VH-VL binders against q9hc84r5073to5261. Designs and how they scored, part 2

Target 1, 189 residues: q9hc84r5073to5261
Amino acid sequence: CICSMWGGSHYSTFDGTSYTFRGNCTYVLMREIHARFGNLSLYLDNHYCTASATAAAARCPRALSIHYKSMDIVLTVTMVHGKEEGLILFDQIPVSSGFSKNGVLVSVLGTTTMRVDIPALGVSVTFNGQVFQARLPYSLFHNNTEGQCGTCTNNQRDDCLQRDGTTAASCKDMAKTWLVPDSRKDGCW

## First folded at step 10 (VH-VL)

Design k3
Fold by OpenDDE, look of step 11:
Structure k3 (fold): chain C 189 residues (1-189), chain A 121 residues (1-121), chain B 107 residues (1-107)
Amino acid sequence: as target 1 above (189 residues)
Amino acid sequence: QVQLQESGPGLVKPSQTLSLTCTVSGGSISSGDYYWSWIRQPPGKGLEWIGYIYYSGSTDYNPSLKSRVTMSVDTSKNQFSLKVNSVTAADTAVYYCARDTWIQLYGMDVWGQGTLVTVSS
Amino acid sequence: EIVMTQSPATLSLSPGERATLSCRASQSVSNYLAWYQQKPGQAPRLLIYDASNRATGIPARFSGSGSGTDFTLTISSLEPEDFAVYYCQQRYNWPLTFGGGTKAEIK
C-alpha cells in the first residue's frame, strides 16, 4: 500500500485513487483503525509554525508527523545558511540523519528528503516538504487504515472513507472530514 | 583512507544463491553518515542500484529485486553482505559495493573495485 | 521510479574539445543529481553532486548545471583521461536510479 501527495494538493490513496485537495489545516493522512502495530498514524500540517529555534524566519512550512507507539516524529523543512534543509524532530528534539531509537530510523537523502523507517513493520515514510509518500505492507495493514490515504484494501470503491465511517461520493469530499481541530488556526476547527 | 573490497564466488549456477561480502577498511562501518550500498552492472550495460543497508541493519531494496535480495551487516567484522536468490543469466554482472553519503558529499564517494559474478550452468 | 535518460549515447570528440552531456529525469528531482565517471575496467567515480558541485579532487574543467528535469555535464576541454562513460543518478527519491550512460570516445 503506497499513499502519495505531491504538488501540495494531489493525492493518491493506498489503493491508487487520485484526487485533489487543498487544505490549510492539519489532517489525518492515515491511522490504524485498530491499534495492532503501535497505533501508527500520520498527519500533515500545512502550516507548521512551532518548529525549533533553528527553523528559519517567519515561515510556516508543511510538516509531516509520525506517531508510533509513544514516539512523535516531525519532519519539516527549515532554512540553514540560506539553504533549505530537512529538520527532523524526535519527541520534540532535533535529531540528525541516522538517528535511531526504539526500532525507528530517520535519515535525510540529499538536503531535504527525509525518511522514516520502521523496519520491524516494513514501513517507510518520505517527505521533503512538497512530496509525501507512505509505504505500508499490505500483509500487515490491509483493511485497517483510514484517513486521507484510504483503506488499503486493493479496492478503490472504499477509498473515500470519512471520519464518521461513511463513504463519501468523492475522495475530495472525504479529505476535509479528516481535519484535526486546532483552535489556534483560523478555519481549522 | 576508506576502502571497500568485494569478495565471493565468481561463478554461480542457475537457481542458486549469489553471495557477496564487502569488507570496509580504513574506517568504521558503524557510522550514521552512510548507506552501505550494492550496485551491479551487467557486461556492457549500465548501472543498477540494488539496495542499501544501514549500520543498524535497516535495509531498502530496489523493487525490481526486492523479492530475491537480502542484505546483512556485521559491525564486528566491518563487513556487509549481499544475497541474491534464484539467480538466472540476467544476474550476471559486475557487482560493486559502495559507500553512499548524503550528509556530506551527497553521492557514492567510495567504491569497491567490483567483482564479476557469472551465472552459468 | 524516476527514469533517467542520457543523451547522446555516444559522443565522439577530440582532445581539447568541449563536451556537453545531457541527463533528463521523468519528473523533477530538484538539484538532487549526481554525475559519475567510469573508465574501462574501473569502478565509477563521483564527479558532481547536487547537480553543480564538484566532488573532492575533481578538476575544474568538469562542471554540472541544471535543476528539475534537465541537467548538463560539461567538460570544457577534454583531456585524454576524460574519455570514459558518464552516468547521471537521481538522488531525489528511492529507489535511486541511473541514466543509461554517455560514452565519450576519441574521434
Scores: ipSAE 0.018, ipTM 0.584, lowest interface PAE 7.3, mean pLDDT 91
Fold by ESMFold2, look of step 11:
Structure k3 (fold): chain C 189 residues (1-189), chain A 121 residues (1-121), chain B 107 residues (1-107)
Amino acid sequence: as target 1 above (189 residues)
Amino acid sequence: QVQLQESGPGLVKPSQTLSLTCTVSGGSISSGDYYWSWIRQPPGKGLEWIGYIYYSGSTDYNPSLKSRVTMSVDTSKNQFSLKVNSVTAADTAVYYCARDTWIQLYGMDVWGQGTLVTVSS
Amino acid sequence: EIVMTQSPATLSLSPGERATLSCRASQSVSNYLAWYQQKPGQAPRLLIYDASNRATGIPARFSGSGSGTDFTLTISSLEPEDFAVYYCQQRYNWPLTFGGGTKAEIK
């Protein structure tokens, strides 16, 4: 099962359904329906404002968040010497390529591409601020994913599954139901 | 079918700039699923990755070449380009452009035929 | 930079024989390893990705195995078109690096 986003708005679900969605909030990309593997969850924050109390910071970069067991990994970009570079926060602490803790490996490829591996699960997540890819093995995650990345069922009919368990007419309509409420951001609750 | 074709001068004088263009046909360079790479192979030697460019203009270069290398993309012409400044005889190689299939195949699945660039006086 | 070492440099075999090509990384690259075939006068062709998965259109006689630092490409029964140079490439970290190649030639 492979889910991706590119161009800031183009999505391909785990089962290969393509759609466009332009949300400005934090959304659930994927989470386990039943917590079998450390309650793995992926979020995309379209306005990641470090230490900000408001969503009014219009120039915040995107961040991809990975929650696994008690760990919180944030992949984002920051400006270093006038050029974007990858920034990885592991439990709120910046870490460098090669950092490993509790079965999670973090890598930086080049200047902006960041990769998180969970080898015990065969999971790989890559993000560069503009493109993400999440790979989950079907053998472990079949019938157990929900979110903007859809289901991992080898069946595109159930990909537009909304938060309430119903199927939307389009995955664009489904995608907005996966909003993560955030009172610090206007219009994101 | 996606095809890549390198073009540019086959002979470049020392200290000049090597400039190559890769034309993509049968597909779009603006695809978010792919990275566009340059690789070179000196005569009788192995392959060296030079770097990639994404359709947005984002790049990463091999650190051994980074100070001399620039890549660009022209989405309107469906092309991406390589410049290598201040060349020497050591830059003589066959230069390949390639599509990197990060999303589906995890490798460089389409290559140009290659073009020999010779650096000599 | 991750150095990829291939052995042997040259493998002399007859059609129908089994070929075993080795690739070793200077540090772990997990399973982020690709294999390419390059015939004389041609560009490389992707054979194997993620260490063990055949690329589209690659015959079943090609198989890859390994993880971490040690990887193997196996050709179960060589055909005449398989006599070429084979390169491994780690895709774990930038810069992407290739091995020096193993030339499979007719004995």
Scores: ipSAE 0.028, ipTM 0.631, lowest interface PAE 8.2, mean pLDDT 86

Design k5
Fold by OpenDDE, look of step 10:
Structure k5 (fold): chain C 189 residues (1-189), chain A 121 residues (1-121), chain B 107 residues (1-107)
Amino acid sequence: as target 1 above (189 residues)
Amino acid sequence: QVQLQESGPGLVKPSQTLSLTCTVSGGSISSGDYYWSWIRQPPGKGLEWIGYIYYSGSTDYNPSLKSRVTMSVDTSKNQFSLKVNSVTAADTAVYYCARDVWIQLYGMDVWGQGTLVTVSS
Amino acid sequence: EIVMTQSPATLSLSPGERATLSCRASQSVSSYLAWYQQKPGQAPRLLIYDASNRATGIPARFSGSGSGTDFTLTISSLEPEDFAVYYCQQRYNWPLTFGGGTKAEIK
């Protein structure tokens, strides 16, 4: 099961359904319906504002968050010495490429392409601030995923699963239901 | 196509408040892709960035004007507004509203035609 | 704030000639630079973004180059409609700041 986001608004679900969604808040990209494998979940924060964001154009870049067991990994882009670089936060602590803890491995390719691997699960997540891709083994995660990435069932008909458990007519309509409420962000309720 | 139009009084007395509104047409202001910005240009001079407002209401102002500037947004009317308090002759300028595209390191791609505001007794 | 300095202040050229406009930043702005064109009585128009990319609808005769502190806008062959004031804008840090402008006038 491969889920992708590119162009800032284009999504492809685990089962290959394409749709466009423009959100300004944080959304659930994927989570386990039943917590079988560490309660894995992925989030996309469209405006991740940090003190390290010094560039006007990248003041609030997007951030991809990975939650696995008790670990929180944030992938985002920041300005360092006048250039964009990947920033990986592991439990709120910046870490370098090659960092590994509790079965999670993080790496940076080039300057901005960040990758998180969970070898035990065969899971890989990549993010460079603009493009996102999550790869999950069907054998482990089939029929047990929900979010903007949809279901992992090899059936596109059930991809547009909403938070309330119903299936939307379109995945675009489904996508907004996966909003993560954040009182710190105006309009994200 | 998206268009912006400034509106407000062209004459303001010293110490009063300058108030302008920008109306967005041909597209929704409720987009996370843009900083809705104000820029001014004194007669015969260059451009000065005043600040921006996000559709959610988040703002950032030029430090040189921060103490006197307030911006607001009305998504229901597809408008955003600028207020400048305690104006002086130095605030005489053509005021522009603009759509500032922050993604892809773009720029201010859509501008209003501008409106002249003269501060005079 | 980052100070943007443009040179020359005025550039007198004839149609068909090559125009070279300079923009310098007081500190590095990486590639976070935009160029605008402003004709008399009109609002500025975006020409170049990210230092070297032409905005939508901008003719190929316009090109931008540079990084860090030094940037150049080049008009390969001036058309009559190209005589205007050109502004650079740094987009690296807040507040956004513009250069003083270069006026391209007809000789």
Scores: ipSAE 0.005, ipTM 0.561, lowest interface PAE 10.7, mean pLDDT 91
Fold by OpenDDE, fold request of step 12:
Structure k5 (fold): chain C 189 residues (1-189), chain A 121 residues (1-121), chain B 107 residues (1-107)
Amino acid sequence: as target 1 above (189 residues)
Amino acid sequence: QVQLQESGPGLVKPSQTLSLTCTVSGGSISSGDYYWSWIRQPPGKGLEWIGYIYYSGSTDYNPSLKSRVTMSVDTSKNQFSLKVNSVTAADTAVYYCARDVWIQLYGMDVWGQGTLVTVSS
Amino acid sequence: EIVMTQSPATLSLSPGERATLSCRASQSVSSYLAWYQQKPGQAPRLLIYDASNRATGIPARFSGSGSGTDFTLTISSLEPEDFAVYYCQQRYNWPLTFGGGTKAEIK
């Protein structure tokens, strides 16, 4: 199951349903319906702004958060010597490429592409501030995912699963339902 | 190696529909890693992005052409197609299909050779 | 849309010389910029991605730099096969847009 986002607004669910969605809050990209493997969850935070040229252009760099067991990993971009580079925070602490802890591996490819691997689960997540991709093994996560990435069932008919458990006619409509409630405090939609 | 090839009429009359097909060989179009894109280039001018289609059929078009453009994909034939309605002389161009790789924001790494479409009465 | 402006329109140089091509965006595109090379009668070829990374198979004499609104493609020493048109492309927002191109021609 591969979930992807391109251009900051184009999504492809785990089962391959493509849709466009643009929000300015924090949203659940994916979470386990039933916590089986460390209660894995992925979030996209659109309010993670830095004092960068991108932010100045009225587009804040996004942050992708990965929650696994008690660990919190944040992938975002920051300005370093006039150029945007990947910034990885592991439990709120900046870490360098090659860092590993408790079965989680983080790395930076190129300048901005960050990667998180959980080998024990066969999970791989990449993010560069605009392009996101999560790879989950079907054998472990099938029938147990929800969020903007949809279900992992090899069935596109059930991809647009909303927070309330119902299936929307479009995944664009579904995407809105996965807004993180606390993020509304920022005045976002 | 993956190759792309454009095919279709090289001459279209004004007000008619331009139709092109891109055939992908050496790899499957049914991949979540790529946007299958169309780009055009008027003679002696620069490049214009027309739009893309995903293997699932999802599309996005350049707003400048959105009202006249339709793309489709046929995974069984490993092809994707472009239609431009109500063409004028301004639509005369070399049309390219390309594979657009967004992992690491790589880019359009595989292009067809391009096909000239002339709009003329 | 984001407007990409390339300069100069034409660059006349001799083999062995250094070429510097500029690309400017109407707004910040961060590092989401690609460079393409197009030779006469051929399709564009990807040269640089993410502003400064050489694509697979691209010679080391090609380099990209810049972030935000100003970008540069540099060819350290021009080879005869490098005389072509070069396009920058922003990949920051939809629709994707190209610069007008810079033609590197033999002096």
Scores: ipSAE 0.016, ipTM 0.590, lowest interface PAE 7.0, mean pLDDT 90
Fold by OpenDDE, fold request of step 12:
Structure k5 (fold): chain C 189 residues (1-189), chain A 121 residues (1-121), chain B 107 residues (1-107)
Amino acid sequence: as target 1 above (189 residues)
Amino acid sequence: QVQLQESGPGLVKPSQTLSLTCTVSGGSISSGDYYWSWIRQPPGKGLEWIGYIYYSGSTDYNPSLKSRVTMSVDTSKNQFSLKVNSVTAADTAVYYCARDVWIQLYGMDVWGQGTLVTVSS
Amino acid sequence: EIVMTQSPATLSLSPGERATLSCRASQSVSSYLAWYQQKPGQAPRLLIYDASNRATGIPARFSGSGSGTDFTLTISSLEPEDFAVYYCQQRYNWPLTFGGGTKAEIK
């Protein structure tokens, strides 16, 4: 099952359904319906601001968060000498390419393409601030995923699964339901 | 090594539909690492990106051509295709298919040789 | 769309000389910039990716620099086979756009 996003708005679900969605909040890209393999979940924060950030929220980059077991990995970009570079935070600590802990491997390809691998699960996630791709083995995750990436069932008819368990007429409509409420962000509740 | 080859009519009448196919050899089209793209180049002019198709069928087109462009993919044949409706002389160009790699922000690393399509009565 | 402007349109040089090609974006594209080489009757070939990295098989005499809006392709010493048209491409946002090209020709 491969879920992808291009240009920050073009989605392809695990089962290959395409749709466009633009949001300003944090959304569930994918989570396990039943926690079977470390309760894996992926989030996209459209405005990720760190405590040390001097820029306004409107200038904050996007961040992709990976939650696996008790670990939190954040993939985002930062400006270094006028150039965007990948920034990986492992449990809120910046780490370098090649970092590995508790079965999770992180790497940076080039300057901005970040990769998270969970070899034990055959899971890989890439993000460069604009494009992400999540690869999950069907053998492990089929019938057990929900979020903006949809279901992993090899059936496009059920891809637009909403948070309330119903199926939307369009995945664009579905996508909105996966908002992560945050009262600190205007309009994100 | 991966190779791409364009095929289709080299002559299309105005108002008709331009149809091209790109055949991928030496590798599978069914990969999440690649965006299979079409680019065109009018004679003596620069390059224009037309759009891409993902192996799953996801597409995105240049807004300048979106209303007239349709792409499709056939993973069983290892091919992807381009259709441009209601063509005019402005659509005369060499059409290229290419493999677009976004890993490391790489680029279009494999191109077809290109095929000239002339729109003429 | 992001407009890419290349200069000069034509660059006349002799073999062995240094070539400097410019590419400017209408807005910042960060390092999302690629360079391509196209010879007559051929498809473009990827030269540089991520603004400054040489693609596989590209000779060391080719180098890319820049970020944001201004980019440069440099050929330290022109070889006869380097006389071609060069295009920059922004990969920052859709639609992907190319510059108008710079033709490197023999003086």
Scores: ipSAE 0.021, ipTM 0.595, lowest interface PAE 6.9, mean pLDDT 92
Fold by ESMFold2, fold request of step 12:
Structure k5 (fold): chain C 189 residues (1-189), chain A 121 residues (1-121), chain B 107 residues (1-107)
Amino acid sequence: as target 1 above (189 residues)
Amino acid sequence: QVQLQESGPGLVKPSQTLSLTCTVSGGSISSGDYYWSWIRQPPGKGLEWIGYIYYSGSTDYNPSLKSRVTMSVDTSKNQFSLKVNSVTAADTAVYYCARDVWIQLYGMDVWGQGTLVTVSS
Amino acid sequence: EIVMTQSPATLSLSPGERATLSCRASQSVSSYLAWYQQKPGQAPRLLIYDASNRATGIPARFSGSGSGTDFTLTISSLEPEDFAVYYCQQRYNWPLTFGGGTKAEIK
């Protein structure tokens, strides 16, 4: 099962359904329906701002967040001396390529490309600040994923599953329902 | 369809700088989905990855060449370029430019036709 | 640097035969492996990505398998146009590295 986003707004679900979504808030990309593997969850924050309200009018980078076994990994980009570089926060602490803890491996591939591997689960998540790809094995996650990345069922007919359990006519409409409520920002659109 | 075309001098003298340009047509170099790579192949030998450039200007080079190589992008001309300083006969090769889709686990899906660069007196 | 070793260096077969090409990595590259075909005087062409997926427009007779350190490209029934040099490439870490190539020749 592979979910990806490219071109700033084009999504391909775990089962290969393509759609366009331009929301600028924080959304659930994937979470386990039943917590079997440490409650693996993926989130995309399309407007990751760590600055003042004045800076909120400027374009903020995206951040991809991974929750696993009480660990919180954030993949984002930052500006270092005029050059964009990858920044990985492991439990809110910046870490370098080659860091590993509790079965989670972190890599920086080039300047901005970041990868998190969970070898025991065959999980790999790659993000460069603008494009992401998440890989989950069908054998472990079948029938147990929900979010903007859809279901891992080898069936595209159930990919537009909304948060309320109903199937939307379009995955664009489904994707909006996966807003993370506790992280809602004033006027995010 | 996206096409890539290498251009530059076919003959370079030792100690000079090899300079090549790749022109992208049928698509935009400014896409965040792609890395733009240079690869070389000495006559009768295998392929060596030289490095890539991203539309933001971010680069990474093969460590074996890093001290002598620079790459640049010119988005207004839809081109990216390679410079290799202080060349020797060992730098004689066919040079290819390629489009690379690393983050989708794909590969170098579009290649230029290649240009032979010979380093000799 | 991850070293990619291909074997055999030359594979002599007849059209219609099954070809099996090997690629070994010096350390695990997970599934981040591509295969390319190169005919004389031409640029390489992408055949297989992510170890086992055919690129767009690649005939079904080409298949890839393996993970970790050991990878295989299989051509189920060789056509005359398949006699070329084949390269594997790991895409797990920079620098991206190619194998030395396997030349498929007509017997």
Scores: ipSAE 0.046, ipTM 0.649, lowest interface PAE 7.8, mean pLDDT 85

Design k5
Fold by ESMFold2, fold request of step 12:
Structure k5 (fold): chain C 189 residues (1-189), chain A 121 residues (1-121), chain B 107 residues (1-107)
Amino acid sequence: as target 1 above (189 residues)
Amino acid sequence: QVQLQESGPGLVKPSQTLSLTCTVSGGSISSGDYYWSWIRQPPGKGLEWIGYIYYSGSTDYNPSLKSRVTMSVDTSKNQFSLKVNSVTAADTAVYYCARDVWIQLYGMDVWGQGTLVTVSS
Amino acid sequence: EIVMTQSPATLSLSPGERATLSCRASQSVSSYLAWYQQKPGQAPRLLIYDASNRATGIPARFSGSGSGTDFTLTISSLEPEDFAVYYCQQRYNWPLTFGGGTKAEIK
């Protein structure tokens, strides 16, 4: 099962349904319904502002967050000497390519492409600040995923499954239901 | 608006099965945003999460209890239920049902009033 | 499982005082931490979610902070109704676990 986003707004679900969504909040991309594999969860924060950033900064970068077991990995971009570079925070600590802890491997390819592998689960997640791809094996995650990436069921019939368990007429309508409330961001409640 | 109410026997003999039902009113149990949990609290002690059930029937249980616990949901009655097999005095507690919002990202925002279940011979 | 440790076990204070309650996780739970208040004879009440966000209807005197392993609940000026037991709960990993509680009582 492969979920991706490109062009800042184009999504393809685990089962291959395409849709466009332009949200400015944090959304659940994928989470385990039942915590079987370390409670793997993926979030996309479309407006990731640092603590020192101005409130309502309109152009904050995206961040992709991965939660697995007790680990919290944030993939984002930052400006270094006038150029965008990848920034990976492993449990809130910046780390570099080749970092590994508790079965999670972190890689940087080029200047902004970041990759997280969880080999025991066959999971791979890549993000460059504009494009992400998440790969989950069907054999482990079937019938146990929910979020903007849909279900991993090899069935597109229920791909637009909303947070309340109903199917939306379009996945654009579904995608907004996966909002993570955030009182720190205007309109993200 | 949403209200939860526990019901069931207050006294259960050792080795028998404890059986409780939670009735949901003012809302639907079939909402996909919510998980339906049971929590217990022995008198004078802290809280222990027992497990949850989703409206589809999917469950997950605290490993400390998993061999003895089953949960079920009846969407037509807007109810979910807990069974604990082979009870002992250690299972004496106030039992709460609760609505859990986005199981990982929020919290248990609506609780029942709780019902005391005493295990004694 | 993730063990949640709360301190102090008992906090004896007067109305109007500031209360600071501590919660420590045995491993990182990121920001997925909730706080609950339980008054005598009542069910718990959700106060704080995601470490620092007040649940609906919770007064501004309650605030939460922290991430990773160390979290605090602050009550800026205690009111008589705030004397209760407070529980933290990690919501990061299975099983969901509560701390042992901090009892806030009148000095």
Scores: ipSAE 0.006, ipTM 0.448, lowest interface PAE 15.3, mean pLDDT 84
Fold by ESMFold2, fold request of step 12:
Structure k5 (fold): chain C 189 residues (1-189), chain A 121 residues (1-121), chain B 107 residues (1-107)
Amino acid sequence: as target 1 above (189 residues)
Amino acid sequence: QVQLQESGPGLVKPSQTLSLTCTVSGGSISSGDYYWSWIRQPPGKGLEWIGYIYYSGSTDYNPSLKSRVTMSVDTSKNQFSLKVNSVTAADTAVYYCARDVWIQLYGMDVWGQGTLVTVSS
Amino acid sequence: EIVMTQSPATLSLSPGERATLSCRASQSVSSYLAWYQQKPGQAPRLLIYDASNRATGIPARFSGSGSGTDFTLTISSLEPEDFAVYYCQQRYNWPLTFGGGTKAEIK
C-alpha cells in the first residue's frame, strides 16, 4: 500500500485513487482502525508556523507527523542561509540523519528529503516539505487503515471512507472529514 | 509533456572549466516535486550520477566530484546548469540532464538527449 | 556509498528467449531500485521503479523482482528492439549509484 501527495494538493490513496484537496489545516493522513502495531498514525499540518511567524506575513511550511507507540516524529523544513533544509524532531528534539531509537530510524537523503523507517512493520515514510510518500505492507495493514490516504483493501470503491464510516461520492469531500479536531487556526481554512 | 535539452561547448581544454546548461520545456523547474540532476557517461563506460539541484538552489553532489562541481538554477529561464572545474581527460563523457521524481520509489523519468564533452589538449 | 554489481556483463540470446539480469547491492536498499534501458546512441529510459513496477509505456514482457540486496530484471520473450544495455540504480541513500550494466546482444 502506497499513499502519496505532490504538487501541494494532488493525492494518491493506498489503493491508487487520485484526487485534489487544498485544505490548509491539520488532517489525518492515515491511522490504524484497530491499534495492532503501536497505534501508527500519520498527520499532515499544511500550515506549520513557528511561534514568531504571523500567518498574514509569512509562508509557513508543511509538517508531516508520525505517532508510533509513545514516540512523536515531526518532519518539516526550515530556512538555513537562505535555502530550505530538512528538520526532523524526535520527541521535540532535533536529530540528525542516522538517529535510531526504539525501532524507529531517521534518515536525510538530500537537502530537504527526510525518511522514517519502522523496520519491524516494513513501514517507510518520506517527505521533503512539499511531497510525501507513505509505504505500508498490505500483509500487515490490510483492512486496518483510515484517513486521507484511504483504505488498504485493494478496492478503490471504498477509498473515500469518511470519518463517520460512510463512503463519500468524491474523495475531495471525504478528505475534509479528516480534519484534526481543534486544529483550526489563523491562516487555516 | 516535459522535455530537457543540454547545451554547451563540446570541447574543453585540460585544467579549464566545463559549463553546461539544461533547458526545461513543457513543464516548470520551480516545482517542489522534482530534483534536477546531471549524469555522465564516459565513452564505452557506465553511468555516474554527478548531483542534483532543487529549485530553491539547494544542491547535493557525488562525493567523488564534490570539490570540483557547482550547479545553479535560473527559474526565470527555466534552466539549470553544471560547472566542473579543473577538468582532465577523465572528464570526457556524454553529459545528460535528467528530471528526478522526488519520491525515492521512482526514477529519473525524463532525460535530455545528452551532449558529448571532450577534454583534449 | 552503496556499490551496485550487475551480472552477467553480457547476455547473448536469440529473439524469443527469456532474459534474466541480476543486480546486487553492497547493503540493503529495501525496494528502492530502478532499472533503465539504454539503446545505442540514446539516453537511458526508465523501465522499472520500486523494484517491480513498470514505468508508463513499458511493455508487459519487462518485469522486476527482489528486495534488500538482490534484484532481477526479467524479459519474458526478447524482441529485436530489446537488445540494449540495462542499468540498475539504487535510490535508497545518496549518492545515487548505478550498476555497471548488462549488455543484451543477439546471438
Scores: ipSAE 0.007, ipTM 0.612, lowest interface PAE 9.3, mean pLDDT 85

